# Designs tried in a protein design chat: VH-VL binders against Autophagy-related protein 27 (ATG27). Part 13

Target 1, 150 residues: Autophagy-related protein 27 (ATG27), of Vanderwaltozyma polyspora (a7tfh9r21to170)
Amino acid sequence: LKCANNRVLRKYHIDKHSAKKSVARDTPPSKTTEKWYVNPCEEHPADDIYDGCDKSDDICGIVMVDLPVFNKDPFVIKRIEATDMASFTATEESNALVLRYTGISWGQNMVAANIRYFCDKNSNEDEITSSIWANNDISIIIKGPSGCKK

## First folded at step 5 (VH-VL)

Design s15 (from a3b with heavy chain P100S E108Y A109G F110M I112V; framework fv_anetumab)
Fold by ESMFold2-Fast, scan of step 5:
Structure s15 (fold): chain C 150 residues (1-150), chain A 123 residues (1-123), chain B 111 residues (1-111)
Amino acid sequence: as target 1 above (150 residues)
Amino acid sequence: QVELVQSGAEVKKPGESLKISCKGSGYSFTDYWIGWVRQAPGKGLEWMGIIYPGDSDTRYSPSFQGQVTISADKSISTAYLQWSSLKASDTAMYYCARLSEYSSGWYYGMDVWGQGTLVTVSS
Amino acid sequence: DIALTQPASVSGSPGQSITISCTGTSSDVGSYNLVSWYQQHPGKAPKLMIYEVSKRPSGVSNRFSGSKSGNTASLTISGLQAEDEADYYCSSYTSSSTPYVFGGGTKLTVL
């Protein structure tokens, strides 16, 4: 219903989907795991979200480091959650639906996030194809049914 | 001039059906949500529901779901609120209002209101 | 059904400032910057005074201002005038119901 009350978002299937991604990378002598969860309309949350995220999150990002030390738990080095408290706008670019969040609180910093949705009519699920968190900017690219007009 | 004009006052008996109207003018009717708000005598404002005339997407407040029907005819820029069987407790002033949209693209305030339709249901 | 909490009445003298509170939850006022305020004179339709927490529509006096802290939004009226005597309602977008909820209303008396 959130997205139905937005001039741009009501034209897209975005209110029926959520997306998540977990990527592990070898960063010697450690291992880094990056987890992202995206559900801007909050109408179809994933059944099994990541530990450290809430089902009510619009955006949740967690970066953890696993050190080569006996019996040491992975260390969360950064974590961010965007809820409806952040400023939210939706616009249409040439080939993408773009959601822009501003004012996301992250410690003493204010972070902005841009999510670009590209249409894929042959997929039943949204897939996060790219996620970059650099300084105070987050850029996420999603391909799937959410990027398609009704 | 942007305005919403509602139909006149109604006096009905319990069990009767009723359909009241709200006509928009001076703006693109199909590009804005129309909301319905109830105000019982001496009481506060209550959300009933909304409709987007461009595609007839209709949403109801939980307390009014199944009690009323909201519809719109975009060819004559008119929204409707309808009861199949009125009750004495339906006695109230009914307002229609346009949900405003500003540069953010969100619909969030009611910037234009109809003058209200008084519905009285008594035996 | 579930209304935002407002005081039933508030009073002030001409020239004074008064504040009306509107308390909700984290699923409405606390999470969204989509709070509006309405003024209703007896026998009249409501008039939008504030939208998006603190913004004023064209033609609304700058004596009216809005703010929010946590789950509570506030409407402040400065330089009270006799014509400010009216009922005031807050409203917020909500994720718990579709799409908005109203406060119970506050009667402002100018003494």
Scores: ipSAE 0.012, ipTM 0.649, lowest interface PAE 8.4, mean pLDDT 85

Design s16 (framework fv_anetumab)
Fold by ESMFold2-Fast, scan of step 5:
Structure s16 (fold): chain C 150 residues (1-150), chain A 121 residues (1-121), chain B 111 residues (1-111)
Amino acid sequence: as target 1 above (150 residues)
Amino acid sequence: QVELVQSGAEVKKPGESLKISCKGSGYSFTDYWIGWVRQAPGKGLEWMGIIYPGDSDTRYSPSFQGQVTISADKSISTAYLQWSSLKASDTAMYYCARLEYSSGWYAFDIWGQGTLVTVSS
Amino acid sequence: DIALTQPASVSGSPGQSITISCTGTSSDVGSYNLVSWYQQHPGKAPKLMIYEVSKRPSGVSNRFSGSKSGNTASLTISGLQAEDEADYYCSSYTSSSTPYVFGGGTKLTVL
């Protein structure tokens, strides 16, 4: 019921869904994997979320750079820390439901997360279709029932 | 069920070539690194090297660079460890193991049963 | 090329707690939270017991715990049982040229 108290989010079935995706980002000689978990309402966590994420996380992103990177940072685990409802805004833009999280601690940097939900009435679950960094902003696009109004 | 199955024991003479195998099943073979670990009789574990089957990116321990060849055939989910010319000092148990390297893991979570290689004159 | 240092052996009695140390350098154990611990019974393949210094895989008893202080990682086994008798190996990332290394191993004897 966290999202039921938000004027915008209560109009959507977003409290009934969560989304996760593992994205391989191979750049020889390194191998990297980004794992994203999104559950803004904390009411329907996935049964087996990624290690390093908590079921109470609104958003969790894990980036691993593995063996043996020829660059200077051969092993980095980066994580977006859990945030409160008070730390975000929910708006409707161009037929999308948009959540913006700001002030997220990320190592020694401050970052923001923009999650954009598009309606897909033919899907039974939310799917992360894109996760892209633009400077200090992570932009995540989700397509599924969470983007649909009641 | 996730498993790694290795080829059977080998008895060889010095100078002979050898290629042993490690077949993965129950998971996406191309999404995990496969490592090779050596254990000489009565001794500890030594990491030899690792391969990513999706693109055959291979990385060796400095101690084994140039002494063995690690390869993989993703069409049959099999990784290989090969010697061009065996030495008596190659006598050991050889394990393959899957590296889980995502989300804070940097550990071999699934191991093969081992292949015993005996090299004697 | 730098090995991790473990005691050759440790012993304890059933019900006691024992600790096995794994000492590296500031460039490996001290720099990264990438320490794992493996258990090996005679004639068998190693089994992962701890990863990322202190995390347990599914199915590993909570009697096993891991920690790290400076350049030394530790595996602690509480409520020691006969089946814990085995060899224990630590491992860590060390450098881009030596991305994975095992400790020398510790034989645990349950007296």
Scores: ipSAE 0.006, ipTM 0.511, lowest interface PAE 11.3, mean pLDDT 81

Design s17 (framework fv_anetumab)
Fold by ESMFold2-Fast, scan of step 5:
Structure s17 (fold): chain C 150 residues (1-150), chain A 121 residues (1-121), chain B 111 residues (1-111)
Amino acid sequence: as target 1 above (150 residues)
Amino acid sequence: QVELVQSGAEVKKPGESLKISCKGSGYSFTDYWIGWVRQAPGKGLEWMGIIYPGDSDTRYSPSFQGQVTISADKSISTAYLQWSSLKASDTAMYYCARHEYSSGWYYFDYWGQGTLVTVSS
Amino acid sequence: DIALTQPASVSGSPGQSITISCTGTSSDVGSYNLVSWYQQHPGKAPKLMIYEVSKRPSGVSNRFSGSKSGNTASLTISGLQAEDEADYYCSSYTSSSTPYVFGGGTKLTVL
């Protein structure tokens, strides 16, 4: 209902898609993995999420160190979840749909997240092409149908 | 209660080999990583490497890879730092420090008292 | 030699507050909440004062606090006392292959 009731988001196919990305740095015998899940519309069912995320999450980010060679469980070194509709704005910039979340709790810090959707009419799903968590800012770039106007 | 006790000061000549030790007590030695940190006279702290005594997994700083060997003997709760051939530039205080295995790669919570190594001819 | 930038020195008077900065990059301090601070008195081993940006080990005074903004972590010491005079080092996680990097250290002088 959040996306359908928003004057900006209702113009886009964003309520039909979610996106996820797993980025791994393989440095034997260890590996650092960064997992991102983005599903800003509650109207879209969440049936393919990462362990440690919740189906109600708009944004979920998990960074972990994996030492599989030594039969050790992965260490989660940071995790963030955004579900607060009150910290949400949607705007249009040039050729992108931009969602901004603010006030996301991360320990004693407050983090902001910007998600930029670029239209790709030749794709049937959203792809996270870039994910950067630096400073108190998270920047995610998504390319796919969610960035296209209805 | 938790304590890391290092071997005594060493005075060596260039080209000699050396092995210094760090003995842990008051905790489960194989549940924690042991790191080695160098401090040259009047200089700051430099991380050299780290070892997990449970399986001898070692990670070296790029600047110290191949220059030193880190090892551990879990039967006597002791970690070692070893040089095959000392240089005058190895003159420094060497600290061992404990890192909690279950917390990942985060910090050193207990430190040894340090071993002063002097290399001169 | 150093991966994290700290001021070489800082000074304050007893009872006042001082802040020591530790500046890294987006791939270390900016990316992780894995910053620690160590206190070293002359001739002694370093002592952990802060870990995971803002947490204190048991036995460390609440006069010591840590924070982070962007690529810069900060150690703040309130109610300065003569015994706080020491060198302070920050450290950050960078990667599983290079898990630790130290700052160059800051000499705190209590005037």
Scores: ipSAE 0.000, ipTM 0.499, lowest interface PAE 14.7, mean pLDDT 82

Design s18 (framework fv_anetumab)
Fold by ESMFold2-Fast, scan of step 5:
Structure s18 (fold): chain C 150 residues (1-150), chain A 121 residues (1-121), chain B 111 residues (1-111)
Amino acid sequence: as target 1 above (150 residues)
Amino acid sequence: QVELVQSGAEVKKPGESLKISCKGSGYSFTDYWIGWVRQAPGKGLEWMGIIYPGDSDTRYSPSFQGQVTISADKSISTAYLQWSSLKASDTAMYYCARQEWSSGWYGFDYWGQGTLVTVSS
Amino acid sequence: DIALTQPASVSGSPGQSITISCTGTSSDVGSYNLVSWYQQHPGKAPKLMIYEVSKRPSGVSNRFSGSKSGNTASLTISGLQAEDEADYYCSSYTSSSTPYVFGGGTKLTVL
């Protein structure tokens, strides 16, 4: 219920949705697959989350490398989880609801994450349209009902 | 800061079971792979297998598949290497080692002190 | 198992440079830039010296460098010192199901 107690988030139906996406990137001779799961309110977790994530995770990212010539299974090269113990703030800017996490532990590093929600009233599901993990910064863009006020 | 502490030396007879441990501290245990490496007396390093404690995804060397079991208990930040029935040929030093996530790929950056296992009749 | 090929021993004098080779196949060293090097002093656990062919972990002397040509990776130690006397092991990626294979090891003698 952390979303119901947040001055900004309680104005949105974000507590009724989660988002996940598997993204392939060609990096010859290898191929990378990035799996992202986002559930900041933790009230409506996806039924089939990715192995390596927990339903209580606010953010879960898994990056795997698939080397075509010899790889029978993708090999995980990095993984990150943000729980509700990580610091976050919610703000409204322009046409977006923005969640900023600043204290996500990743090995000996501290990672920051920005999740930007855009309203789409014609969709019944949140869709991750963009995900970037560069060094200690994560940027995720989601389009769907979670970005809409009601 | 980062430390891997292994269980103490073991002296066993052929046919006995054994489970040795590797406890991680000073880092997020579930964010790193833990590998097991064997070194027989006077011999080189042999990779046995690797486990990701966050989901227990485990990969074994073909030479050790079915010979040992690797597991982890993330609630106590401990990885395990287990034999159901020891052989004299299992006499070796066993190291656990962490794969460093941010600095490299397939490199073991921190190593435990090793557990000496002696199997003799 | 098939191990990467290293010379059993190499020798050098203080201040000199020495090179240790690590030869694999086109399916491991030749295909991937995923080679690591480890130093092991007698009675001690191995220490990572090089990863991803040529990268050094924080705290490792810049006298240690790595390179690769075809199916052979090389570790070069410049300004050789007595404390460099140790066994050196290479390793390479092979596949996601078998991500590691070690070389047989090289004993470096100084003096």
Scores: ipSAE 0.006, ipTM 0.495, lowest interface PAE 11.2, mean pLDDT 82

Design s19 (framework fv_anetumab)
Fold by ESMFold2-Fast, scan of step 5:
Structure s19 (fold): chain C 150 residues (1-150), chain A 122 residues (1-122), chain B 111 residues (1-111)
Amino acid sequence: as target 1 above (150 residues)
Amino acid sequence: QVELVQSGAEVKKPGESLKISCKGSGYSFTDYWIGWVRQAPGKGLEWMGIIYPGDSDTRYSPSFQGQVTISADKSISTAYLQWSSLKASDTAMYYCARLEYSSGWYEAFDIWGQGTLVTVSS
Amino acid sequence: DIALTQPASVSGSPGQSITISCTGTSSDVGSYNLVSWYQQHPGKAPKLMIYEVSKRPSGVSNRFSGSKSGNTASLTISGLQAEDEADYYCSSYTSSSTPYVFGGGTKLTVL
């Protein structure tokens, strides 16, 4: 009911969807895996979320490093979780629905996250097309039905 | 003038059906949630549910899910609360109220109807 | 169903100040600045007195003020007058399936 109670989000199909992605990159001699889960309305959690995330998370981001040549277990180098406790605003830009979270804890630091939703009426799923974690700012771009007005 | 006007008092017997109304005027009816609030005699306020008339999205309190039906007809700016089979415990004052937003959230019932008294007795 | 706890009654004398508490949890009052207060005189519909914890609608006396600390919101009425005698209800947005919950209500008596 979070999104139904927000004046801006009430206009969008965002309460019906969640998004996730996992991207692996070769960073020789290691491998880096970046996992993102986004579910701002909490009404449609994914069936299979990533280990280390909670279904009640609005945003969950995990960056792991694997050293295959050294036969070591993968380990987490970055992790954040944003819940209803983080400061949240929703605004409309020309072609996008924008959600901004502030006050997300990351160790002793505070990070902010911007999620930008673009409408795609031809898709039944939200797709995370871009995720950038630079310094204390996280920028996520999602394309799908959540960016479409009712 | 922004106002909500409710239908008149009802006296019913257990097992009868009932539909009461709440008509909005003076504002864009499809842009605000309309809530229904129950108050049993001498008791406090109980939230029952809300409806967004623009698309008929309806949310119920768990206590009232399946006991009542909330609907709206946006062509006449009217919301409804309906029972298929009344029971004596439905005796109460029923209010409709507009849910206003501030700082982007629907938060406060700023405009209230005058109330509809429903009495169910044999 | 009511989720927020209010005292059943409170009393004061004309000219005094009184405070009514509204206690919830971290899933409502403690997490959101979306607390409202309503005044209800006998036989009348409720009237919005405070929204967003501390803001007043047009036409509401500045004798009414709201605040919040942790999981408890408070309505304070200064310079009590006979016409303040009424029932007072708090409400809050909640992250649970019910979007808003009311408190049990407080009967204010002006002696």
Scores: ipSAE 0.134, ipTM 0.694, lowest interface PAE 5.6, mean pLDDT 85

Design s2 (from a3b with heavy chain L99H P100V E108D; framework fv_anetumab)
Fold by ESMFold2-Fast, scan of step 5:
Structure s2 (fold): chain C 150 residues (1-150), chain A 123 residues (1-123), chain B 111 residues (1-111)
Amino acid sequence: as target 1 above (150 residues)
Amino acid sequence: QVELVQSGAEVKKPGESLKISCKGSGYSFTDYWIGWVRQAPGKGLEWMGIIYPGDSDTRYSPSFQGQVTISADKSISTAYLQWSSLKASDTAMYYCARHVEYSSGWYDAFDIWGQGTLVTVSS
Amino acid sequence: DIALTQPASVSGSPGQSITISCTGTSSDVGSYNLVSWYQQHPGKAPKLMIYEVSKRPSGVSNRFSGSKSGNTASLTISGLQAEDEADYYCSSYTSSSTPYVFGGGTKLTVL
């Protein structure tokens, strides 16, 4: 997105930041790793993206499984990417900036993603504090400077 | 209710300067982009550029970059299109139009159009 | 140069259905669902008929419909009426820096 072209997003520091998160969890007999990268504004160049994501991604999510089998690398079980899209809205809720993407392709399914930004003036970077991918809905919560008004 | 009213027809000579206007009413002028579209006699529509009056952010078509200047005065809800030196090839109808974001964040469509300003450049 | 390709003219009789095509590239019509259609009667300003490929503004007859397949968008007018005689232009989003490109226009004649 060119965030400067959006009358809601241009009021926020969202054009200067990206966010990423990697969480590993035990899912016996396996181990899963969930990786999220969020960079909605083209004004912010892609930096330190995950393998499997593209520099042009607004949103990239990867879920990998590591099985206890001989000579096998972790493999991707779910992967989703959102790039230059026609279906996008930006709204202001009480204390939050909300970005909603719809029509994201995932195999034969269409997925929607809601990204909620909360202001944290004491941080120099955005942090993904929550990420949930349930059915065909993705909900991501980010806390940091991107949620703060200029 | 919502309307864009353009300045009257102009007859000019090559080399002269010109500034035409587009006044918005019935809506919040600073919340919408205003575009300019050219139509030469008997020809099709050509997008020239667009301006956001709230901060004067302006985007031009490559064909018109450096040929014209687009500006806005938000205190009187008016957008302008200006030439420093007119050419006979500038003879055309010029429309202003309000851009609307049906899908937030994208350049979507022009929903309200001005009546047009005919500019004739001849010796 | 970058203008979208439309047929120069199309004709039909009252009550018929006609379709006007608008062909771009994978970087505009093919990539985005941001295609609009405008109707222009002689001596008048254009009027928005379709936005986002297939959506109609309030007050536009449901006889007008839009669609897209690959790099080609289409405007279909059903139950053709004499008042539909006009020039029709398509437009597509291309990029944030240079947002719009128009098609060359199609003259619809109702005979």
Scores: ipSAE 0.000, ipTM 0.519, lowest interface PAE 18.3, mean pLDDT 85

Design s20 (framework fv_anetumab)
Fold by ESMFold2-Fast, scan of step 5:
Structure s20 (fold): chain C 150 residues (1-150), chain A 122 residues (1-122), chain B 111 residues (1-111)
Amino acid sequence: as target 1 above (150 residues)
Amino acid sequence: QVELVQSGAEVKKPGESLKISCKGSGYSFTDYWIGWVRQAPGKGLEWMGIIYPGDSDTRYSPSFQGQVTISADKSISTAYLQWSSLKASDTAMYYCARLPEYSSGWYAFDIWGQGTLVTVSS
Amino acid sequence: DIALTQPASVSGSPGQSITISCTGTSSDVGSYNLVSWYQQHPGKAPKLMIYEVSKRPSGVSNRFSGSKSGNTASLTISGLQAEDEADYYCSSYTSSSTPYVFGGGTKLTVL
């Protein structure tokens, strides 16, 4: 009910959707897989979330590396979770709904995350179109019904 | 009781060959990497290379590629470090150490052998 | 090639607290939470004291703690005791062709 009680989020269909994405990259001499799960309104969690994430997470990011020298199996080198306990604001820009989280704990670092939702009335589900984690900042772009006003 | 036991000290002349050993016990030898670490007299630790005994996959530090050979015999849970022709500059303490799979929880050398002192002099 | 940078020596008195730094780059300490610390007494093999920046293996005193900020990792030893006198080495995963790298080592003297 966190989203139903938020003045900005109440105007959007965001409580009916979650989003997830897995992206693989070659990072020689290793290979990296980056997995993201986003669900700011826990009322609609996905059934098949990534191992290492919780259905109550607002944001969950996992970076796995296949190191040809050290491990025979891919292993997690970075993992981050944001819950509703993180500082949270929702704002509206011309064509986007923007959620900003601050104070996300990651080891000795404090990370901020910006999630930008763009409306796509021709889609029945949210799609993560971009995800970048750099310099203690996470930037995620989502396109789908969650970015559309009621 | 998990342990790595290394072979005894060696005194050699330049040009001689040498093979030292590291025997694991108390754990599944084929499920962990074994690394070799060199320490010259009065100097720090330097990583030489690593082997996965389960399939003999071996990786070397660029500084030691072609200078030494790392191997393992999984039937007797033993890893080896070998020189075809020793130099005086090879005088050092040599340690073997176990690197567990990341899923076991630390990605660090958790168990160390007692060391093998190699002295190369004329 | 290049090792992680540690001070050559550090000293303290019994009961005091000291910190040893370990400075790398964005390709190792700055990017990965895969920093370890080893203690080595004269004539002995190294012993793992800290792994994954701040975690302690079973049997390691809670007087030893690890942390990281940017490209620098730190080992802090509180309540110094005579038996803490040893060499301390940090290590990190690196994405370079030498995927495991040690620091140059720090000699701790308990005066």
Scores: ipSAE 0.007, ipTM 0.514, lowest interface PAE 9.1, mean pLDDT 83

Design s21 (framework fv_anetumab)
Fold by ESMFold2-Fast, scan of step 5:
Structure s21 (fold): chain C 150 residues (1-150), chain A 122 residues (1-122), chain B 111 residues (1-111)
Amino acid sequence: as target 1 above (150 residues)
Amino acid sequence: QVELVQSGAEVKKPGESLKISCKGSGYSFTDYWIGWVRQAPGKGLEWMGIIYPGDSDTRYSPSFQGQVTISADKSISTAYLQWSSLKASDTAMYYCARTEYSSGWYPYFDYWGQGTLVTVSS
Amino acid sequence: DIALTQPASVSGSPGQSITISCTGTSSDVGSYNLVSWYQQHPGKAPKLMIYEVSKRPSGVSNRFSGSKSGNTASLTISGLQAEDEADYYCSSYTSSSTPYVFGGGTKLTVL
């Protein structure tokens, strides 16, 4: 409902898709696994989502430390939380649809999330192609039908 | 404040058993690993093994596996190093040391016990 | 430890800078940014001086700094003082079965 009533998002197929991706990072001696779930419209949640995420989350990020040095079970060290509507903006920037969340609690830090959707008319699903931290900003790039205008 | 207090010096004969202790205080004992480091007279530091007191998960250096037993009793915040049968070559200073178990943890020892001198002679 | 090579001794005068090297292999010092340095005064337990190659615990003088290039890590002590006279040990992560391997130690003499 919130995407259908948003003047910018209403022009895109974003309300019909969600995206998730697990990314391994080499952080010796441990390995970190970042699990990202993106569902800004809450209209098309995945059937299975990561433990610790809720189907109503706009953005859910779980960073798990896999401690191969001691063969301990992976544990969640950080979780990104959805922000309220006052801290959410949707804009058309360059050739992308951009969603920006600000004022997100991330452990002891305040962070922002930029989600950039690029149109791919040849795909039936959204794919998270990158998730990169730049200081206190998480930049997530999604390629798929959600970036395409109706 | 954070401290690790070890048991006193021991003088033993070859073939005898021994158990030395390391008591942590000033912090949550089950949130940190406790490692054991050996230093033979006039020699350098050698890592022996490490234990997570929360579940007694124990890892040994390949050189010390089967030579010693590491254990912990979290109810009294104490870790132990034990020999079933001492040899003269076990004569050394033994240190316990704490390693942090938190977000972004890396394997280094931030706090050390004062050491337990073990002398094995006949 | 035998796996990491340190000079047996180094010396310097008060006010000077000295550097202690710690040379490993491509599978330890060369692969991981997980080098620590410990200071040990005679009859005392070791004290952590540097961790993660270049980070300093609170309470450790900024005269102590760490760095790494290739398979060699270095500890530099600037403005050398008499109380710096001690043995210095480096340590590196190697593998999950040997997460701590120590250098042979370096005796620092303040002349």
Scores: ipSAE 0.000, ipTM 0.504, lowest interface PAE 15.2, mean pLDDT 81

Design s22 (framework fv_anetumab)
Fold by ESMFold2-Fast, scan of step 5:
Structure s22 (fold): chain C 150 residues (1-150), chain A 125 residues (1-125), chain B 111 residues (1-111)
Amino acid sequence: as target 1 above (150 residues)
Amino acid sequence: QVELVQSGAEVKKPGESLKISCKGSGYSFTDYWIGWVRQAPGKGLEWMGIIYPGDSDTRYSPSFQGQVTISADKSISTAYLQWSSLKASDTAMYYCARLPTEYSSGWYTEAFDIWGQGTLVTVSS
Amino acid sequence: DIALTQPASVSGSPGQSITISCTGTSSDVGSYNLVSWYQQHPGKAPKLMIYEVSKRPSGVSNRFSGSKSGNTASLTISGLQAEDEADYYCSSYTSSSTPYVFGGGTKLTVL
């Protein structure tokens, strides 16, 4: 009862949804693909998650490079997983629900991740509208039912 | 002080309906889940389900889903366990217990910290 | 049959230490640090002895301690006393949809 036991998250529909998104970028001579999976409550994992993520992950981010050269498989250049409940906080900011993770390991660095949920009552599922990984800070914006109060 | 007080023992016949209660006092009733735990004579503890009284969000054990109904009335700080049609196999001691909803200054305990005294339900012909 | 596995009985002599195991799966005991232990004397309601694997509520003797390794949690009672004779149950968090499961229980006899 991770989200149900959090007084802030208890007020939102967040425990019934997960979100995933794959973004392709054409950077000749390579191609970069960025994949994000977000499931902070561990209750409704996506049926088809990305290879390299686990259904129990709160946050999973994978950045891959695909070289259009024969015998070159796409390979991961960045990968991050957040599974640490102890470094998790939830706050309300104006019109957004904000989840903050700290102490996520990435190589020798500690990365922080902020997920901002905005309400969209016209949607039946959460959509990742923005994802930025800059240095040791990850910022994800999600729009959907998870941002709506009960 | 903090306590859960359950309704008295019941003696029923198969096919009868029954609703037993668990009243919380000495704490904020809507800040805790209330769980129901069954113990058949000479047997172990079986978790039946849990309810959050603030909005009646209810989670059931697969073994008890559809067999019982759990409800709560936050205006009188009381949770309920209900059967539409009792069976002899429902003979058991029924406990209610509270479970905290959030960490607060080290007092958070994700476990059943306060238990009611139990309600004995006997179903016989 | 998804209940946690405990030995049916365990026994010890006054002053000794005993350990009761509680074995689950990687999706419950193995995944979460949310294991609790309850003591039940005959005819009485259960009493919380340990929560979050190893923490004790106020009023519980420091003779009671908890630990976990992999998919198995353990309750250890040191300096056994006659009043420790009781049934002991473990419990683990499993999922938001069906949050808790109890072990089958262990009868402790102090000889």
Scores: ipSAE 0.000, ipTM 0.563, lowest interface PAE 14.4, mean pLDDT 84

